# VH-VL binders against q58766, part 21

Target 1, 244 residues: q58766
Amino acid sequence: MIIMYAIGIGDNKEEVLKAYEKLKEEGIEVELIDNPKLLVDKLLDGEIDGAVRGSLSSSKVILYLRERIGKFYRASILKNPFTNGIFLLSPVGIDDISEDKNERIKDKIRIIEFASNFLKNYNIKAKVAVLSGGRLGDLGRNKVVDETIYEAEEIVEHFKGNVDIIHNGILIEEYLKDGYNIIIAVDGITGNLIFRCLGLICKIPGYGAVILSDKNVNFIDTSRNANWERYYNAIKFLIGGDFG
Below, E stands for the ipSAE of ESMFold2; O stands for the ipSAE of OpenDDE; V2 stands for 0.75 times the mean of E and O plus 0.25 times the DockQ between their complexes.

## First folded at step 5 (VH-VL)

Design s51 (framework fv_ogalvibart)
Fold by ESMFold2-Fast, scan of step 5:
Structure s51 (fold): chain C 244 residues (1-244), chain A 118 residues (1-118), chain B 107 residues (1-107)
Amino acid sequence: as target 1 above (244 residues)
Amino acid sequence: QVQLVESGGGVVQPGRSLRLSCAASGFTFRSYGMHWVRQAPGKGLEWVAVIWYDGSKEYYADSVTGRFTISRDNSKNTLYLQMNSLRAEDTAVYYCARSYFGRAFDIWGQGTLVTVSS
Amino acid sequence: DIQMTQSPSTLSASVGDRVTITCRASQSISSYLAWFQQKPGKAPKLLIYEASSLESGVPSRFSGSGSGTEFTLTISSLQPDDFATYYCQQYYSYPYTFGQGTKVEIK
């Protein structure tokens, strides 16, 4: 049996091709697939051992994944600049969680459950931090901030005693310094902006966004306008959790 | 000002019942989990019970399970502890305390003394 | 249930001394640890929450550290107002549990 990986190719072809060539030099067999449905079908039918979205249309790949595996979430894998570990940041897609308050809380709870299980595959102990837009001392000043604090506290209470989980407001830098490795953003817009600042501007090493679901799927979502190193690193992570 | 005031303590005979109240003022009572914590004379602190902010869930220490019932009335900003089948070892000062979704007890009442004796 | 053990049970100190009190949990409680001060006849007062966060209005001479199972409360320069009993408390899991207390008394 041949172990095969695939990278989706659409726009940004030069960077995908650079990643392909680098992987080939290292003996890693990679198929370039220009059809979103074909990428998903080959992966889920077992013809491919792992896949990276590459530069294919995000909306089309997500549609075909949902048809095959149902509801899922995404978490970006980033290297913690204060430790030697990695952390997961979620949600990072606008359509990953509900706009409805009660459903959003349920979505975040599911993200924490699936992310914790994901880390178990690498023998990493889950340490969960839930972001909000302020601090407890800010309650009563701004209704939007208050809602984020209420949601964060409800999620923490749900997992109390079962998971290492904390809410310390907006202080993402303190969570990372303290070794928290599952960071739950306020919403998909906030998570995506945090990712873009850390991963695309500050160039913190990252491995793409993994699929979080009740099914084991060897798939990483990447930006279509990423440099070749992002596609390369995503494949390397799928192969064996290479953190370098 | 934020305050909690306990009442209902007193001397009671073993096997009887007593109900404690805790009146809250100066904050949004319905947003906080509420706890009872007791302290026997000359001894340390012992957590007794909690009721969630919306009244949907309660937890009890094993020593009081089946005998004590925690409840709240958010319209009256009042917490209660119904104590049944009282024992000598229930003699203590009973404090109410608030927590925000399971965070540390930042506000406590002054306590009310319950003495269980013949 | 999670057992909380404080050391020492009694501590004699002089004004100006650096005082350290230790609290150990029987299992990991992450950072869900609070420190309280209690004076005779009064309710406990929160000093430190989440192991290391100073409660508003508490003097900066108080500090907390630790995570998991080992925690420390430090008073950098003991003042006359600090002679009291100190309790640690875990709020990681129900039932919540307190340490047995550490009495800080004048030497």
Scores: ipSAE 0.000, ipTM 0.421, lowest interface PAE 18.3, mean pLDDT 87

Design s52 (framework fv_ogalvibart)
Fold by ESMFold2-Fast, scan of step 5:
Structure s52 (fold): chain C 244 residues (1-244), chain A 118 residues (1-118), chain B 107 residues (1-107)
Amino acid sequence: as target 1 above (244 residues)
Amino acid sequence: QVQLVESGGGVVQPGRSLRLSCAASGFTFRSYGMHWVRQAPGKGLEWVAVIWFDGSKKYYADSVTGRFTISRDNSKNTLYLQMNSLRAEDTAVYYCARSYFGRAFDIWGQGTLVTVSS
Amino acid sequence: DIQMTQSPSTLSASVGDRVTITCRASQSISSYLAWFQQKPGKAPKLLIYEASSLESGVPSRFSGSGSGTEFTLTISSLQPDDFATYYCQQYYSYPYTFGQGTKVEIK
């Protein structure tokens, strides 16, 4: 028996233990780790193939990750209602990207690179859509909208020849219908609002937030107060299981 | 070991054709955009062409547009450059190089010399 | 096409010297600029990508800076292994273009 995956266990112990038992029933063995630093160290030292934060302290796990790997980004994993596949939405936090235009463009490019690498681990072809606040036909009507369009076009140009990437304005529903699976929001506020509407109001299934970095860290951030099925689904996702 | 190995270079007369190959090993070839870059003897680097990871898009330098064709066979982990209507100024060492998600060329082959002379 | 111009074309330096090479783009390329090292008879080697990011395995004495149209490669303390030709390259837009090269020679 080789234990390749881990779930962090802090509070909410009953729900973590239910997930553990369900995984065990299916022949999937995971290590339960009650120390934030140990979870991070085992993952980054290669002693485990993937980790779910579980019910451990978010602030402590994130701090130890930052100490070990430096800057990283987060993307929410959501089920596409049109295709039944998954898509990644990023940024989803206010602090994930810079407010400076040039640094923000660089951040979004890194997000696309890391998200595409992440999907390769699951044999999923990256299809990237970059959001803006309007349509190309709206250029010249609103300075703020224009700025988002210029930024999106610059990002698309950067990936010529390397990535399947498109900018078609604000039309998120068209991107999802066409199977785009990496959605780059205008900014962290916009991404967070999209996530909250889709995940918390519309109840679209989600698998937590993945950590995106140049180290290709196989880690999913889950809610401390999640039910057992969320921890279970996060592990199933990491091992390349089904997305339903 | 991640490697790119070019072959097919040689001496060829002006106006004729030559096909270069680049064999990739040690990485998932189908996941990378692939490029040809050339360097004339004693001169600097010149970008020639790119093919997307899935073969769906191709771009060329103006100097070779209409004469060169880039292609790939992902099942054989091999990149090709078909060079037609060769000119003396096409004389160069031809390198294949990979790119990944808008990154610079991190892996290069060792090059193959093409000499166009009578 | 975006034109890349390097300065100087050649420089002579001694081991331990601080070496600075400049690269200018004819239009803004944001941070999509790479630096390569090439030794005679060898393929180019990536040193710096995204203007300032050090490629894995490259010594920390190499650093890059700049954005937009003006970029700099610095070697803080030149070593014998560093005598080579250096090229900048933009990968912002097709066609990709290289600078003319800067040859760093032993003094």
Scores: ipSAE 0.000, ipTM 0.425, lowest interface PAE 18.6, mean pLDDT 87

Design s53 (framework fv_vulinacimab)
Fold by ESMFold2-Fast, scan of step 5:
Structure s53 (fold): chain C 244 residues (1-244), chain A 118 residues (1-118), chain B 112 residues (1-112)
Amino acid sequence: as target 1 above (244 residues)
Amino acid sequence: QVQLVQSGGGLVQPGGSLRLSCAASGFTFRSYAMSWVRQAPGKGLEWVSGIWYSGSKTHYADSVKGRFTISRDNSKNTVNLQMNSLRAEDTAVYYCARSYFGRAFDIWGQGTLVTVSS
Amino acid sequence: DVVMTQSPLSLPVTLGQPASISCRSSQSLLHSSGYNYLDWYVQKPGQSPQLLIYEGSNRASGVPDRISGSGSGTDFTLRISRVEAEDVGVYYCMQYLSYPYTFGQGTKLEIK
């Protein structure tokens, strides 16, 4: 049966067109869509099977998505340098989780559920690590750090016995070495900083940020000013988890 | 100087109610999950209920669900167990215990006897 | 529910001799963190339960070296290398991997 994908094209046209050409050379035809609302509508109405934001306005695309599907979260898709598989890092935006403590815990629980479900689509077993600003042995030294530890432990307790989940503080490198593939950051600022260090400074390959929701939405958010490889990799990921 | 001191309990008729209280001292109460564990005369230990550090989540054994309510007041360092619709099989010594987010019950209260008898 | 089974239920021992208690769970208690969510408690006559071993093998504060825990997954053992009079009591294993938390039936250790 016909499987259709689209890339949004706004600014940065040359890089989007390079990605399009490269995909076409491999027998992958994608639709280029220059209207944010049309991209969202075609995806959610089932006219296309997956979409990459491409170089369209982030604010407009995200707004139309929220109007149609309600609350969602984002997770950056990055290649694990130790295992050569992928991992999801979330939250990666300031507005991705609530400022209210109880709602923030619920947000992180939903992220874990949706991320685990997302990985099932690619035949990947979920292994969850919850970050905090310290370790259990650090309790009592700093109230802000303590709150992050309490929050992480509450999340682990929620999933105990039902999900492969661990809290071992700030040790992200140990989680990745052990094959954990859903990494829950303390907050959106922390997640963004981790992403920028790994993806933009260390040049770890990435595939964009996937939308995590209770709706089946095959959408990857990309930087408007990305090079062609980012758009190309995002489409290849949507097609079948092909990590070019 | 870590201590859990229990109060409440006593004799009550079937269908009656009792409220057990457990007062914590010598540690940062808000940082620990709390549980209630009971022991019927001459029998083993049975976990009854638990409450997370923030009070946001509670869990109950099926035998008490809908009849017992666990709560905590982090400003007063207390955990409480409200027991309604009591039955003869609820007769037991009730212990409060702290856990490090469910990892271990390292400190236990002295126990409170609850007798449900007509 | 996770079922915890202890053996033996009655354990008469001569002072100075070793004692061993087995605990089996109906499902693995080994979490992905590498920890076994299994504790051992003792209840001495007329007293509240006391923690002896947590996370399968870690000795609680104040517990003497002659008491040790071992095992992983579904099979756990509590060992006392040399039984002393103070060891008299009922010993319980408990799983806390999933709700409801469940105890074994208890093993009564008594001096012959």
Scores: ipSAE 0.000, ipTM 0.455, lowest interface PAE 13.9, mean pLDDT 86

Design s54 (framework fv_vulinacimab)
Fold by ESMFold2-Fast, scan of step 5:
Structure s54 (fold): chain C 244 residues (1-244), chain A 118 residues (1-118), chain B 112 residues (1-112)
Amino acid sequence: as target 1 above (244 residues)
Amino acid sequence: QVQLVQSGGGLVQPGGSLRLSCAASGFTFSSYGMSWVRQAPGKGLEWVSGIWYEGSKTHYADSVKGRFTISRDNSKNTVNLQMNSLRAEDTAVYYCARSYWGRAFDIWGQGTLVTVSS
Amino acid sequence: DVVMTQSPLSLPVTLGQPASISCRSSQSLLYSSGYTYLDWYVQKPGQSPQLLIYLGSDRASGVPDRISGSGSGTDFTLRISRVEAEDVGVYYCMQALYTPYTFGQGTKLEIK
């Protein structure tokens, strides 16, 4: 069976083609696919081993994925500046998590399960950190912050003894220094803002957003208006988990 | 692929000992709790013993407490069940199983037959 | 120890028809987290048990949506909306809130 990867090509053609040429220079075979449904079908039918959305319409690709595999979540793949390994940040989309507290806790639990399963494909031990809006010592000062602390504690208790999991409040920098590689944000807005600060302002290397589901889907979601390096890095990651 | 492969079963006389072993592959063994579940011929499932992911905590069913010892070696990806003072009532197929989230058993070994007979 | 009681113990069903299995626990399995530590397993002839449902209602990977779990506290139901030949086996509920973990006695589902 021949290993094949694909990049979706829609808008932003120059940047996708630059990524394609760079991969070709390195001997990496990539198929360019200009139809969202065809990209999804080829991936899920096993005709290609991995896919990057590229510059195809996000709404159309996500729609076809949901029709085929059902509910999924997303996690941004970012390079940990302290360890040079990767970490997953989730949720990073407003639609990825419920506004209902009980369902939100279940969503976060499923994200942790799927993210842990994703990391095992690269032989990486899951180390989970659950963010809250404060520290345990802040309990009683603010009801909204307290609710995030209680939610994080419930999630930790659920996995205790089965997963390397910790809640140490808002201290994301400490989690990353300690090598935690699945970071659960308070909500989708918070996760998206963290991603934008780290990836777009601070220019921390990123590999796109992986799809997290009960299906093994080798797919990375990228920005339609990304530079060629984003598409290139996403393919390199899919091939061998190349994160430096 | 995620897999548990068992060994160490056999025929033993009452009062004897056996050591069962379960070798894990395809997942980060040190991140998961492990359990042993047995099934007597023609009977239902009985949970026997469990061990936490780091090995710090073990639990036993009352029927085997003081006679069986669960242990793990995370460097070798193995979980073991040392069975002492075996009784005829311990005759069963023994399964090792991975503890998933919610303490559910999502991956099971193939089973190892233990027969305690005179 | 928590006692798990299943009903019925024998369940003959016609292909394509629904089937339901009940499980009752002697103590509530609802934890302070809001989660219910109740699992369902099936053991098909000659095979190891396999996980169907965990946390009362969450499907394990690869389990079709024909199979669903429901209930909270002490009363639980496993439902198969349309029985297929592959569903033949012995079904067990298990509680995992309290050690020792305990199984129900099993329900044998067979095609009539």
Scores: ipSAE 0.000, ipTM 0.427, lowest interface PAE 15.9, mean pLDDT 86

Design s55 (framework fv_burosumab; at its last look DockQ between E and O 0.73; V2 from the best seeds 0.00; counts 0 for: pae E 15.7 > 2)
Fold by OpenDDE, look of step 6:
Structure s55 (fold): chain C 244 residues (1-244), chain A 118 residues (1-118), chain B 106 residues (1-106)
Amino acid sequence: as target 1 above (244 residues)
Amino acid sequence: QVQLVQSGAEVKKPGASVKVSCKASGYTFTSYGMHWVRQAPGQGLEWMGIIWYSGGKTSNAQKFQGRVTMTRDTSTSTVYMELSSLRSEDTAVYYCARSYFGRAFDIWGQGTMVTVSS
Amino acid sequence: AIQLTQSPSSLSASVGDRVTITCRASQGISSYLVWYQQKPGKAPKLLIYEASSLESGVPSRFSGSGSGTDFTLTISSLQPEDFATYYCQQYYSYPTFGPGTKVDIK
């Protein structure tokens, strides 16, 4: 059975093409698609087995994907610089979770559930770390930070006894050092910033962002500003779940 | 039944330290945060800090930063609050109170009177 | 810190009276407001949480309302056992208490 994959090609064409060529050298055939709707349609209609957004517009691809499959979340897969394992970072999109506090909490709970299930499929036990906006000892110094602390604790309490979950403030470095593999950001903006800093600036290896949903969608979201390795790794992930 | 039982009354001199205990029973100890609240004679309630249920980390009110230390022993389901450098204005009834999600304080200890006098 | 004020500071009422106590927050706290009852020599007792939710075991004559910055505790018909001091408390951020309202016998 022939397995077909596709990479979206918008801006940043040189990097996408570089990834395409590298994959070709390995005997991996990938279709380049420059139409956001076409990419999604081919995937959902079963014409291809997996798709990477590549450098296509996120607003167009993600929006259309939401129209087709409904609400979903995303989690960026990054290599842990301390343990050499992987971790999921979520949310990573501006509108991935609600601005409403109660709904945001529910969204994060759903993310944790989907992310845990995702890791389970790869025989990885979930260890969840919930970020807040400050150190726990900072409570009372800033109302916004206080809110994030309480929100994080509320989430931890929800999973108490069911999931290995922790809240230790804003100390993401400690979370990663301790091998936590699901990092819950305060919001999509925060998560996106973390991703950009670690992935794009510090060049921590990444495999794109997976879809977290009740639907099985073999789609990897990637940054339009990513290097060829990001696109390459995303396809490699789709092919065999290669985290190496 | 769910209850919090605190240690007995204390009399201290200025500059000394006091350590109050709060023993929890009747519920899953680590599923709730524990707050400390004090009340000076004839005055209102003042929040001092919390020991979070997750990891046992603490957060203190700024007013008590550097003077208050909260600890817990999960094996005995007991929380401790130590206040150092005591002053006369620290004379108060000190309460422990549990909260779910760090929200409403639904169960309170009976209170511990701490008197600071020369 | 979020400041809470209460009004009145004290009031005198008779058994059977309708009593209303107000609590105001220095900023919006959504519905994260709690009411406690405290009797002399006793620890506070939770009455209302989330501004309007009645704690289990609390008589139905107690009710809470409000959102944002303005909240009210109402005792529909004051009973002898209701003479006490009532405190509001927010948990929108780190906890703070109102100054209390003492309800005395008229």
Scores: ipSAE 0.019, ipTM 0.525, lowest interface PAE 6.9, mean pLDDT 92
Fold by ESMFold2, look of step 6:
Structure s55 (fold): chain C 244 residues (1-244), chain A 118 residues (1-118), chain B 106 residues (1-106)
Amino acid sequence: as target 1 above (244 residues)
Amino acid sequence: QVQLVQSGAEVKKPGASVKVSCKASGYTFTSYGMHWVRQAPGQGLEWMGIIWYSGGKTSNAQKFQGRVTMTRDTSTSTVYMELSSLRSEDTAVYYCARSYFGRAFDIWGQGTMVTVSS
Amino acid sequence: AIQLTQSPSSLSASVGDRVTITCRASQGISSYLVWYQQKPGKAPKLLIYEASSLESGVPSRFSGSGSGTDFTLTISSLQPEDFATYYCQQYYSYPTFGPGTKVDIK
């Protein structure tokens, strides 16, 4: 019945240990796991309630996770610079979604469904914005832009008002100002670039990347070389979505 | 029965404007985009623009920018196309056509002949 | 804008013939191609969408194939009601139409 979390520990041990000690001071049970397969197995078998990759090798952990649960998508958790809330940005892996147009639309629909369910589990109402490569008035200027507009409109129609979802083009800043908290990038490349600009250059606070899947996988991916605060904050997010 | 019914033929002088209506029935009006396509006598089909199903937003072909206005009334399931500053080369049959997300035009109106002559 | 060409511009055929019409795009459009049939004085009628998908209620003698830049509409056994003009249309970007292929009685 004990709620248990785990942090992967490989390189960067001192920062992981600092996070561990701080969490222990707050009465939060955390196991340190130095084996990539064991971390994944304990999470998926229900022996722990949530896991942070910590400083373990991403290639070993992520490949094994994919073997155990199949296809999944990733979303970055970022603090909204215009509000006090968070937003999910997805896809953020350059190869998370298909290059084929029809399969890419299916991927985005799955991402929206999984991200909405993820936020629901944290008692956050989903507000979804789908990006395209231009404004709606730009139709006819460029074939790539037109394609992205048609794709975004198809995605919005799929939900037929069952989800609070909008497409109004490329204007991500307006979406964020209006409190949209699931931002669907045009493709993996655009999502990755948005993350790098916002998270790595502008240093908007982030909580790592979550797994979007039809399985409830309570897992946050983190940098191997993060400071202790990032590992600590990832665990705090898993516990209750506390992103103060 | 799914259908699009357009307003009747118009005869206009150069420099005038025309507004053609297209009333939809037999389906969920707000689930489909509506396009306007014209066909000059003896010629092929030419796309003019779309009213998207989402939010009533519009996109116009560049050739018609500044001359075409498309609107809709969801309470009557009707779309409108207004073409201004008419020229003799605007003489054509004007069609409304519904699309599934801008992909294919599966239902067409009967067409509205607009004749522009002095 | 994506230009479509059609070949031939017209043809004459007998009832029962197999008829093939081609459409070529100025750039790759994947499978985002539509075929319409239009009879004089009438609105176009959707036959094929997404290059090869037959619209509901369209006779099975009509078929479409192709991807990329080259597409084909085939009528396997021409019927009297099939004498019409056939247009291709792409929807990879804003719609453009081919110039049409007129199918006449031989």
Scores: ipSAE 0.000, ipTM 0.453, lowest interface PAE 15.7, mean pLDDT 87
Fold by ESMFold2-Fast, scan of step 5:
Structure s55 (fold): chain C 244 residues (1-244), chain A 118 residues (1-118), chain B 106 residues (1-106)
Amino acid sequence: as target 1 above (244 residues)
Amino acid sequence: QVQLVQSGAEVKKPGASVKVSCKASGYTFTSYGMHWVRQAPGQGLEWMGIIWYSGGKTSNAQKFQGRVTMTRDTSTSTVYMELSSLRSEDTAVYYCARSYFGRAFDIWGQGTMVTVSS
Amino acid sequence: AIQLTQSPSSLSASVGDRVTITCRASQGISSYLVWYQQKPGKAPKLLIYEASSLESGVPSRFSGSGSGTDFTLTISSLQPEDFATYYCQQYYSYPTFGPGTKVDIK
């Protein structure tokens, strides 16, 4: 029998097994894999349709992914509290983008391209919003803020006429109200802080972080110490189930 | 040292059930899954299934689905395999084996001979 | 299910001989293959894991190679204690074993 989806099992075994059993009760069979390298290899060889890291070591799984597919980025999948749809927030790791200005702009462009492609798998039209540290009217007040505005404007100009893309400064709440579903943070620190506020403090539902790369990788990164519902929701997301 | 010690030989009649035990020592029992593999006289090795680390959840080979039940007792570091509705074809040595690299087997029990005869 | 075949099914050899056993998988399994040695009346013993890695305590005359669908176990200089049946097993999916290769005294 072919196994379509897999969940990694390392630590936090009870919660992974609860998710496994709940999926099985609903007629969804998943393969439990307790070897980080095997999980990555089966996914990338096309032997499974999708994988959730589960409770396996993040550092080991990420290392094996890098060895196989090279450079990739991550985006957190979060529920939009205004529209009840989903949105992607990226970057969310401090090591996802370069500190070099020119390379950082290229990184963000690649993130937008890969994120847009990812949403196509779910028949979702990409609407891209690029964050900066202030409003356009703030130009000239602060050198650091100005730099983020110029960077955002350059990214918007790159996609002008080809993608639904906007820069409206720091106003993340307005982007989300207007249905933008790819939110590009200023940097990884900013993205991670936004994620922690929305996901951990405000408890907005999340589905884990997807891998964004030149390769089509159906993989969701989850917290090793999550409750069973997070592993369950990640698999349901991969299957293309109900997101609202 | 790491050891798996199995219960003694069994003789059963067709239609009966058999329950084989496998007691682990020398390692953290709850950190490893346990597999069951059987071998009919003069034949090769056949995988039956795995019982995972906690909660007693199992993944069983299709051939044994509905007839095999695997359980564990964490307090005694013991895994059990019960096979029901026995047939003469179930005559075999049954091995428990510790999971290694996910689904390979590094430490094996000594085996339990189960003979099914009228 | 992934099927494994072994060649030869049996062979006769003398002490000091080089012995090669082949295992073929019905589909690609990368390097997720192990080799076991089984002596009469005994449980199998792990020899090689991840296609080519020698298990601790196993003599260096044993070696494994291969990837994808074709794998080999080699015994460079057969010793009296090596007369046994050898099994390959894949762990890329649910475990399956090869039918075994019996190494007999010539």
Scores: ipSAE 0.233, ipTM 0.678, lowest interface PAE 5.9, mean pLDDT 88
ESMFold2 (binder alone), look of step 6: mean pLDDT 92; pTM 0.945

